# Designs tried in a protein design chat: VH-VL binders against o60147. Part 307

Target 1, 175 residues: o60147
Amino acid sequence: MLEKNKYLYIFRHIQTNQVLLSQGNVLKKTALFQLPYPLQKPVAPNGMRPAKLRKDHWVPLLKVEFPNESMFQSVFMQLLNYRKYRSVQPLTSDLLKLPIPVRRRKIMRQEVPNTIADLADILNKEKFPENSVRLQLSDKSDSEYADWPPSVQIDSEEIKLSRGFREKTTVDEAR
Below, E stands for the ipSAE of ESMFold2; O stands for the ipSAE of OpenDDE; V2 stands for 0.75 times the mean of E and O plus 0.25 times the DockQ between their complexes.

## First folded at step 15 (VH-VL)

Design kc10 (framework fv_dargistotug; at its last look DockQ between E and O 0.52; V2 from the best seeds 0.00; counts 0 for: pae E 7.7 > 2)
Fold by ESMFold2-Fast, scan of step 15:
Structure kc10 (fold): chain C 175 residues (1-175), chain A 120 residues (1-120), chain B 106 residues (1-106)
Amino acid sequence: as target 1 above (175 residues)
Amino acid sequence: QVQLVQSGSELKKPGASVKVSCKASGYTFRSYGMNWVRQAPGQGLEWMGWINTYSGEPTYAQGFTGRFVFSLDTSVSTAYLQISSLKAEDTAVYYCARGTPYLSYGFDSWGQGTLVTVSS
Amino acid sequence: DIQLTQSPSFLSASVGDRVTITCRASQDISSYLAWYQQKPGKAPKLLIYDASTLESGVPSRFSGSGSGTEFTLTISSLQPEDFATYYCQQDYEYPTFGGGTKVEIK
């Protein structure tokens, strides 16, 4: 009778451009375990607490509405896998030539375009029905990081950014 | 229809090991995480951890590190819980339950439970 | 770990009664709370997720409310099949369950 929530939110860190995946417009503390291990101190999920979640440091990047909960769950799991794969790749010689602070900023800044490209790649592979996936962005120019399949409709209206965005009752748009 | 079917009850001696299976059907196995939940006799529910069914990566709750191992056989849509060096306090019903902890759908499907009894 | 405290731990009720069970979290968990029903010898059954969203197939007499640290499960008119133990569960951090509330026949 009542369908399950079928929305993916992707958040961006205001300074680093690191990204977090979320089902709702309010981040869970567990989302922090999506971030790569700290350079100087690996984190073991079975023994380590996540760092403090500062919700005011994260802003919406995009929102995706899927035709059903099953398709959303499939895409979400695949995105987690793509992000893990990227985080364990060796550094290129070009990156190793850069001073550590510059190298860190360059790597983190690529998370936005990389995540958008990964999302598009997954959607191209999954063969969803035409116009069945609705994509809404905070900045429409970010859609240019990928070629989108016929299953994706990019909403002409951008996500409205506000202090209340991280609360479901103040930010979740009418279905 | 979604179903999770677990292996039968086990009676073990302290120091032995046990491997519990949870066979999934009626959905795409790799798209939904699998959780393990324990319930000691007369006690409440205790989350042990989960395994990412796409990547095979396990995550254990505090208190379930070392002796407990989550694994998968994706070819037969089955998740496994192995407990080594069994202790009397491991006596419990062990449930598998479908859900991804990053998401807020709750655990919407559960196995019937496997009773593991550890006695001398 | 986030701790969940349920009250009462047990209650006796009659068919047709309105029953309310409370779950308190040790820190703000937003709306990331689910409710389960467990009958003796059976696996738990999901009733409500995301604090107030009713799971498909669950009777409308069940409802959930609350956010932050205070949550309630309400059964508007208790039926014979509702005598069971009820658990709240958060997933804001790694999942934890409340201690349970046993609803028994008066």
Scores: ipSAE 0.659, ipTM 0.836, lowest interface PAE 1.6, mean pLDDT 85
Fold by OpenDDE, look of step 16:
Structure kc10 (fold): chain C 175 residues (1-175), chain A 120 residues (1-120), chain B 106 residues (1-106)
Amino acid sequence: as target 1 above (175 residues)
Amino acid sequence: QVQLVQSGSELKKPGASVKVSCKASGYTFRSYGMNWVRQAPGQGLEWMGWINTYSGEPTYAQGFTGRFVFSLDTSVSTAYLQISSLKAEDTAVYYCARGTPYLSYGFDSWGQGTLVTVSS
Amino acid sequence: DIQLTQSPSFLSASVGDRVTITCRASQDISSYLAWYQQKPGKAPKLLIYDASTLESGVPSRFSGSGSGTEFTLTISSLQPEDFATYYCQQDYEYPTFGGGTKVEIK
């Protein structure tokens, strides 16, 4: 049996620029638990975990197609780890000098480039076959946040940037 | 091939502790989350929680906090479920199952189950 | 928590029959639903994930359909080895299972 293509969608919050990882083009509620702030009923604008999943608050950042499940699973788990690791690191003295709202905004602004860089770093380490991973970005310029290994083929077409994004696929049409 | 092999049946008294093991083989252990599912005799399946095999971070479902502890020994690709202060209602078959709750591949591999019987 | 209601709870059928099991979710879970088969004394076996994707190694007589709140598992032609209990499971939120459907010999 041929391996099915596996997709990684990365979404960003339109206000906070927080990042969620998703296998599907429709976010799961469990995706919210990827966020590092396990506070009870926090508000997303504060850079914390939202109490509810508002799909319309998330837009696609990028889409990655992997040739098989094993590669996808490996990269997914590593991405989670990179993000978690950053969330538990001590804040720099410079950040601590800033008011909390400013600090949070500054941290959140780095989430997108950090995630992209993490992805590239993971893929560089994995040494997948050349052009085996297809990367599509909502903003092509975001590809500049990292040096991509030969395994990554960057798609010339951009993902449509819309709230509540759901790309129609053949599978979706059959449902 | 992917295999999850669990430890054998346990008979315990109320108040005792039990530790069930789940040894994984045939795949990269840290690439897939490990779930624990409980099934009381004659009852349905109940998700207990999962452990991130990469980071070691456990997540417990409601009703499975406190007395239940997920842990890992990555050196031997093994996940553990420890239940303390056992109660009669803890009598069940406990399954480990491979899968990451953030994904939608289902639990594609299961251990054979471990029967834990709590009886005075 | 998302509740999954399976129907029927019990189903009597004969070999060769077309069998359909329904799973209803208390809220929209998109396509994040899996189906499992469990035989007595055995661990559950994944049949379908993402509502309609057949797990590798599972016979093609099994199929899943549905989206949102209504899902179905279909066995096109029931085989002797298919008499078992079937469970739906959602993973839109943290996983919950349906109550199960026992398929028995008529």
Scores: ipSAE 0.865, ipTM 0.940, lowest interface PAE 0.5, mean pLDDT 92
Fold by ESMFold2, look of step 16:
Structure kc10 (fold): chain C 175 residues (1-175), chain A 120 residues (1-120), chain B 106 residues (1-106)
Amino acid sequence: as target 1 above (175 residues)
Amino acid sequence: QVQLVQSGSELKKPGASVKVSCKASGYTFRSYGMNWVRQAPGQGLEWMGWINTYSGEPTYAQGFTGRFVFSLDTSVSTAYLQISSLKAEDTAVYYCARGTPYLSYGFDSWGQGTLVTVSS
Amino acid sequence: DIQLTQSPSFLSASVGDRVTITCRASQDISSYLAWYQQKPGKAPKLLIYDASTLESGVPSRFSGSGSGTEFTLTISSLQPEDFATYYCQQDYEYPTFGGGTKVEIK
């Protein structure tokens, strides 16, 4: 029996470059809970959590097709763990020298390269069959943040949609 | 075949402790989260929290911080629920359920339940 | 916490009836809703996840619909084995369950 493929959808915030992980091609409001709040000043490694999900603020970063649900869930749980681990690490001396607004912006902008590197690290440690994991990016140069294992096939075509991972319907386009 | 097999029913006195086991088989244990769900007699279902079986990190629902402890033994694909300082209101059936929260997949496999009765 | 309100709490029906159970969320939960069936003395069984996706091995007479705050579980032609209690469950945030709907034979 053929197993249903599972997709990991990763979104990037258009302004802050924060990252959200999703199992669906439409971002769910609970994804915001992946973003920690600042707990103290002057540090802000956690990024800022918006009060509500603004769908027009989150654009596709990448999509991953796994051969089965079990692989998707395992990778998803590992990515969440990597994000938590990074969120509790001490700030470097170089970051502490920056003015607070600049420091916060720099920390948030690391989420894109960090998430891509973490994904690749997880996939390099897993023993997946060659070319069994398909990766599609909105910007193919983002693949350069990591060294990909033989299991990953990078799609030659970039994601063309500017909002979400679904083509708009006629009703949606009328708005 | 996915199976979750829980330890047998327990009759306890107030103030005692209990440790419920949930042994998984038929799938890669560390690929799915493990949830704990309580059902008091004649009542509905209450999510107690979950444990990330990859990292071992537990998350507890509000009201279940303190006396309730989730743990794992990944070498035998087993999750545990320990309840300390048992109270009469802890009398319930406790289920383990496979699923990673926040993924919209629901809990697709459940243990048979373990009745814990706390009585003087 | 997100509260889920199921209605009705009890439902009396005959074999062959179309049965509809509703679940209302206290806030928008998109499609983060699952439905479970529980028979007395048994663990819950997943029927529907992601609001409308049928779990493998579940009969096609079961269907789910809705998004946002209002969701329905429909049994198109009730069978003798369908007399049970049904629960909705959200995992938009920390999972919570509805109060249940007991479907009884008329």
Scores: ipSAE 0.053, ipTM 0.644, lowest interface PAE 7.7, mean pLDDT 84
ESMFold2 (binder alone), look of step 16: mean pLDDT 93; pTM 0.948

Design kc11 (framework fv_dargistotug)
Fold by ESMFold2-Fast, scan of step 15:
Structure kc11 (fold): chain C 175 residues (1-175), chain A 120 residues (1-120), chain B 106 residues (1-106)
Amino acid sequence: as target 1 above (175 residues)
Amino acid sequence: QVQLVQSGSELKKPGASVKVSCKASGYTFRSYGMNWVRQAPGQGLEWMGWINTYTGEPTYAQGFTGRFVFSLDTSVSTAYLQISSLKAEDTAVYYCARGSPYLSYGFDSWGQGTLVTVSS
Amino acid sequence: DIQLTQSPSFLSASVGDRVTITCRASQDISSYLAWYQQKPGKAPKLLIYDASTLESGVPSRFSGSGSGTEFTLTISSLQPEDFATYYCQQDYEYPTFGGGTKVEIK
């Protein structure tokens, strides 16, 4: 019996800081539907098709390992719900005073700290076993955006941006 | 044991409406998305769209906007497909299937199918 | 939409045969492909997801391979219960299914 993938791969856009959630270490075009501010106009006027995905513009933010598929699915769906909730909230008066391009940039730049805070909030609400969830970040200082529950163990090794989420090879490890 | 149980077959006249149900059991309903797939007689499978069971938001494939409505009743772990203004070309077996298009786990559990026949 | 082309559309085989079905995608879909088995009057059953991962409870004679645009489903030794129609399905974009391959007894 082979077990299903238990990893949540979180990517950030190198320029906009927008965040995408993925089950696999390679982004799917459907992931673009997670974005409230698309990188470009959708190809269909009804918005039913994602914009073109430029995989080289997305880098690892963090990788989350769950002990089973049920926990992974629950956290993944809750993160999508948090992102939806944030996208439909009224803009603050401070943001409304900014020109549209500046406002959008500021909102997009907050997706990284917001996603990390949302993940921690979900994990704090869920009563997962101690040290059952492993986090590996591209920049460990990003863990400071939240307080983590006892269920979370943060990996001492950071994700190498040059390798993305790919596994180590003999070539990558050779000195 | 994961199970999806659909409502029984329907025979409708053109212009009528039909509502197919899909009752889930054996798992946390809100943790998995629900898809709708149809199969016309003697033909292959067509993905119609999915509904996010956590948020209640549906996504429809091209060709299934307007007359088709996905909805939920999370209190009884049931998903619904409603088709309005039925046409003869809507004659098909309609399946519900568990999965989220954002994930690559495939559709790992399916309802038994509901035959909808539209004829005069 | 991403188109999936299955070949052959029809295959006749005997018990014990090695059966191979191919699925070609109109663009690179990485490994985001699943395989299903459908028997007459029944719902499809997931066999393989993520191109090569066998679903729980599926016999080991079933295997999947490939990535990018070309994928293969193999049944190493066909059994009587394996006579069915097989479908590939991608979810790299909006999910789409291949046209199906009907495997019939000789």
Scores: ipSAE 0.100, ipTM 0.680, lowest interface PAE 5.4, mean pLDDT 84

Design kc12 (framework fv_dargistotug)
Fold by ESMFold2-Fast, scan of step 15:
Structure kc12 (fold): chain C 175 residues (1-175), chain A 120 residues (1-120), chain B 106 residues (1-106)
Amino acid sequence: as target 1 above (175 residues)
Amino acid sequence: QVQLVQSGSELKKPGASVKVSCKASGYTFRSYGMNWVRQAPGQGLEWMGWINTYTGEPTYAQGFTGRFVFSLDTSVSTAYLQISSLKAEDTAVYYCARGVPYLSYGFDSWGQGTLVTVSS
Amino acid sequence: DIQLTQSPSFLSASVGDRVTITCRASQDISSYLAWYQQKPGKAPKLLIYDASTLESGVPSRFSGSGSGTEFTLTISSLQPEDFATYYCQQDYEYPTFGGGTKVEIK
């Protein structure tokens, strides 16, 4: 509904801390293409075999409620742009000294603090009205990755889902 | 089978424009980036940039800003390279190549190349 | 941009020879180096990525080594089908290619 147009859900992978953005509380298979690179190396000649989206591997990181759809769209698009920018930056010399699997784990683990910092930066730049943006975090300590503007009200309530993170349809839960 | 099939050779006059296509098949188009690589006659390979097939954002190497445009038509799994205001020094074989830069994976699938000749 | 210098630019070899090609980077690129083979009139083919990982379907006579600024591609026993131009390529920054090494028949 209307509420779907003003809520941003961010999910994290339980093991890797990779982050997926959603415009609602339903995480679709297309969300996998948000990852900065595919999870699997291409297998010639058949190409890359994509990872299956499994609901139990992804949990809510945070939920943001905006006062209107325009503000939601602005922040959502800017957040996608920030993630894109990070994905194409050269790696630090410290990371390059590590074997590839270890490097990827470190980079993936940084997605949670990076996404939170990016969100806060966008909200600081936008100058929204005081207490107009409501932020819910699954783990409140994650709010400490950034300094939040006066426009942000941090909700003390946990992100609640009825069963898993995909509560809207039985079909979505089966897949 | 992964395939990248490019459009046919082009002969253009200086100042004209050209649009080269690269049609992908055998994999999920949006899961891989698409790179453009140029090779002038008798010369080596030169990376021009890439386009993120998921987001649609192009990144251009130094020297390929302005006259060069990368674009996509995801409905037909096709990437495009457009060159405007063609110059003689643009004469080259243009390749599309599948890969995401900055990950040390290399570019594992290549189009057959499109020869663009610019002469008066 | 990171510059890659290949040596030699040309080499003549016989079937059965051990061939070594060197690629030097203008700065430390860790293991962010790939090797390609290009035959006349054809697109390049990926041989090795991450400095030393052999691409699927590539014969085991090809091997890569090195890290930092000095890298080598070795063909342990040259075959007739291996006469080609070889390129190194880095993607630590904006990707760049070496100048190429043409392997010719003696």
Scores: ipSAE 0.005, ipTM 0.478, lowest interface PAE 13.4, mean pLDDT 80

Design kc13 (framework fv_dargistotug)
Fold by ESMFold2-Fast, scan of step 15:
Structure kc13 (fold): chain C 175 residues (1-175), chain A 120 residues (1-120), chain B 106 residues (1-106)
Amino acid sequence: as target 1 above (175 residues)
Amino acid sequence: QVQLVQSGSELKKPGASVKVSCKASGYTFRSYGMNWVRQAPGQGLEWMGWINTYTGEPTYAQGFTGRFVFSLDTSVSTAYLQISSLKAEDTAVYYCARGTPFLSYGFDSWGQGTLVTVSS
Amino acid sequence: DIQLTQSPSFLSASVGDRVTITCRASQDISSYLAWYQQKPGKAPKLLIYDASTLESGVPSRFSGSGSGTEFTLTISSLQPEDFATYYCQQDYEYPTFGGGTKVEIK
């Protein structure tokens, strides 16, 4: 149980580039609550209804191993705050000139670079011990979205997922 | 050991304000969210909201907007609940509880509770 | 909000009995459910989180099961110190609690 409390997995959607945070190597349906709604039209959380999760559409983006649960929870809370901050920023005039579907695709595509930059920013302001945080990336080039502190050790080892993670399921939009 | 110690009971008149404190010890205060939970006499538990202890940002459940304010003093590892314009229906035991929502970890440490009684 | 319905609201039991408490969610909450024990005049105590994970220091006679919308807390052999009110709680969205189940001595 101790080891499980030290890990953060980040997944990305293969088509939209949206990201989801998870403490385990399997996605739970509730993670869909993390998905942003249009930046200019925020709704109360109790007004949101998550869609059914299609596991075959999500792939691991990165895995972070922290020295302890306290550091994991601190970083997780900060990432949630960064996501909330980004969701309430006003849209630029350039984005407002785009048709809605094009605008949404551009916003969604930025989630991977933004999440990686936010993670790096959090780790840079925290003074963690050298090489104490282990970062594994599915695509090592994604590390170039940010400058990493000495506390981070980037690992090229494969991110291992639970058996059955990518079970393909036909998803009907249930009402 | 993890401990949350709340301020003592309060007897207030309608229209008054109350400020309940919750002092944390035995862990890194900024690493765990703090929740507020209300329990009216003879009734069940009701989640009021939480405060992100790292950022200081509060989030309130729908029934607890307006008169209720969550705040922190990180220098003394203390969270606060302030209720303004007290009403009789605010009579309850108020608990602080450690936990970050949406993680499925539950609230693993609780304050002893503060009874707030609102009567004329 | 997500509504949690506990059954029964009250039960009478004897020491040594197997006690089962059910919690039903108004929508699928996966495994985002915790169970608490509350004794009169005391704060709640976490027993189970993530539907089935036993909190450190909690006796093994307590167990949780279920996923989606149906969850169960089981006490395999009730002890004198187990007479209390039990609550389920979800954090799939904004946290909510069930109405509670009071377990008293027969």
Scores: ipSAE 0.007, ipTM 0.587, lowest interface PAE 9.4, mean pLDDT 81

Design kc14 (framework fv_dargistotug)
Fold by ESMFold2-Fast, scan of step 15:
Structure kc14 (fold): chain C 175 residues (1-175), chain A 120 residues (1-120), chain B 106 residues (1-106)
Amino acid sequence: as target 1 above (175 residues)
Amino acid sequence: QVQLVQSGSELKKPGASVKVSCKASGYTFRSYGMNWVRQAPGQGLEWMGWINTYTGEPTYAQGFTGRFVFSLDTSVSTAYLQISSLKAEDTAVYYCARGTPWLSYGFDSWGQGTLVTVSS
Amino acid sequence: DIQLTQSPSFLSASVGDRVTITCRASQDISSYLAWYQQKPGKAPKLLIYDASTLESGVPSRFSGSGSGTEFTLTISSLQPEDFATYYCQQDYEYPTFGGGTKVEIK
């Protein structure tokens, strides 16, 4: 089904700015596997990774509509690869000077600008038709984290979430 | 500098309603949860609940359902606590406090408090 | 709800004293515990979060320890400005506060 999975939803944690990618407008417990934290050994048992999925903590960051499933799959997989690559990079000397809890929160805060920059980089490298990709941002100013190719149309229309996303927080076997 | 500034003290009769405001500045309002905490005269602190400042979804602690309403005006970075059908036992200082529960981060910034006195 | 029991509820101390306050949880809360200082007529101030992490700007004489169900706040050398009521607070489940410990001048 060529166009069945042509929507990418990206969510951010309201306070930590950690990012989760979803193929639909509902977050599932499996999305937690996208968080390869901690980059360093945690002092707390749960480290930087959420112990369980709390839907009430996550807010929509952006939604991307692709012209077909093939383009969606390509971009989605590349974005996951960018996130994995970032998680293993060495820390700068400025970050190493900070106490571990402060350092970890600063790293997490950068996931939003990093994800947006990575998305734009992927879209700039692909040969997509002009105005073929629709990008909806919850906050239009977030578009300024990157330069966008001619293939992208940007708007700040409200991102509608499914009823399941707004229901009670689900406690999952998060590991 | 992060600041939370609350509205002034209120003196109300039983059965009236009150709306307390908490105006935030010095940070991105929609990137931190906002909590409400009550302290009755001579008593300790009691968490009432929180509101997700991005979605507007409130979560109330046990005992604070029905008469208590959390709301927002994001255009002016302000959170509100409304109490309807006031009772004498609602007499307390009400605090707003910045934080998202369940992160072990604590509530790092607090309003100065609003004294609500319910008396005949 | 998770209940937090603080002991003692009241203590008298002198400047320079080492003060310890205990907070016990009714169930395992891992490290999801914070400590606050409240002076008369003022809002609470966060001192420590995640059981043992000192909040920025808080003097190093304050320290927190513990995990699971038993937690301690220590003031290594009490100063005049430290006379206040101290509260522990958990957010492992719906947030709750301990009953408070009032530290008064001897």
Scores: ipSAE 0.569, ipTM 0.832, lowest interface PAE 1.7, mean pLDDT 86

Design kc15 (framework fv_dargistotug)
Fold by ESMFold2-Fast, scan of step 15:
Structure kc15 (fold): chain C 175 residues (1-175), chain A 120 residues (1-120), chain B 106 residues (1-106)
Amino acid sequence: as target 1 above (175 residues)
Amino acid sequence: QVQLVQSGSELKKPGASVKVSCKASGYTFRSYGMNWVRQAPGQGLEWMGWINTYTGEPTYAQGFTGRFVFSLDTSVSTAYLQISSLKAEDTAVYYCARGTPYLNYGFDSWGQGTLVTVSS
Amino acid sequence: DIQLTQSPSFLSASVGDRVTITCRASQDISSYLAWYQQKPGKAPKLLIYDASTLESGVPSRFSGSGSGTEFTLTISSLQPEDFATYYCQQDYEYPTFGGGTKVEIK
């Protein structure tokens, strides 16, 4: 019997702290659609130009193993919802006081704690079986951004930090 | 068991509008995206776009912006495709298909298809 | 958009034959390729996803291989019910389908 992928990988940018969600250990160009200023059409001259994915600039933040693909897809869909919700909220007066480049850097730096908090919130709201979801972090201290439900089992081993990974290396890691 | 059941065939005049439904059952509707795929007579498959069933956010492929609208009624687990200002070249079988793009699972369940014929 | 080129567009085969269909992507799509079977008047049916993973309920005579830009679908011993049109599909970017390969009885 073959089983569909049930792993969610969360990556962070080494400089900006921006976060990308990915199925398995493969970081696809389409993940860029998750970044601020999402595009529905080809970018106009006044808009944000489509960027190329630089895999060597992204490192694993968190790996989540779900008991089945249905639970994985549910959580993935909800994380996309949380990211959309955050992107459409009005900027606070404190953020509006900042110059645009400083404001963007501050927003980007919050993506790691925000994503971890969002993931925990989703897992707390879902009724998953005890110890059914396995979390593996690159830095265990990042687990402190949230309170985790009984469904979550945090792996004692951290993810090995890797930069400059390739499609071949990504496939090998996923094995 | 997963089932997607679509509305019946439609015969329309140019300039009219049509709304195709796709009712899902046998799974948690919000956990999987819903795609729309078109197939003109004697032609291959063409992906039109998808709707995120959790957020209600539609994404349209190039060529399907403007006249095409994806929507949901989550209370009855149904997705809709509306085509306005119908043209003869819109004549095709329209399929709904379960899948979340970019996740590499393929589209694992399909509706039976709805034939939309546009002729004067 | 990523373009998928299928070859051949048409083939004639007999029951028991080994059939191979090729799909070539215009850029590296890793393993983000699926294969579908479509019979006349029917909806497509998923056969293979992630380039080589057989969908539940699909006969083991179907197999997929490849990565990057070159992919193949193989039917090891063609059965009467396998006469159909086969499509490859990528979802590395916005999904696109290949042009299809029609497998007809000889």
Scores: ipSAE 0.110, ipTM 0.682, lowest interface PAE 6.0, mean pLDDT 82

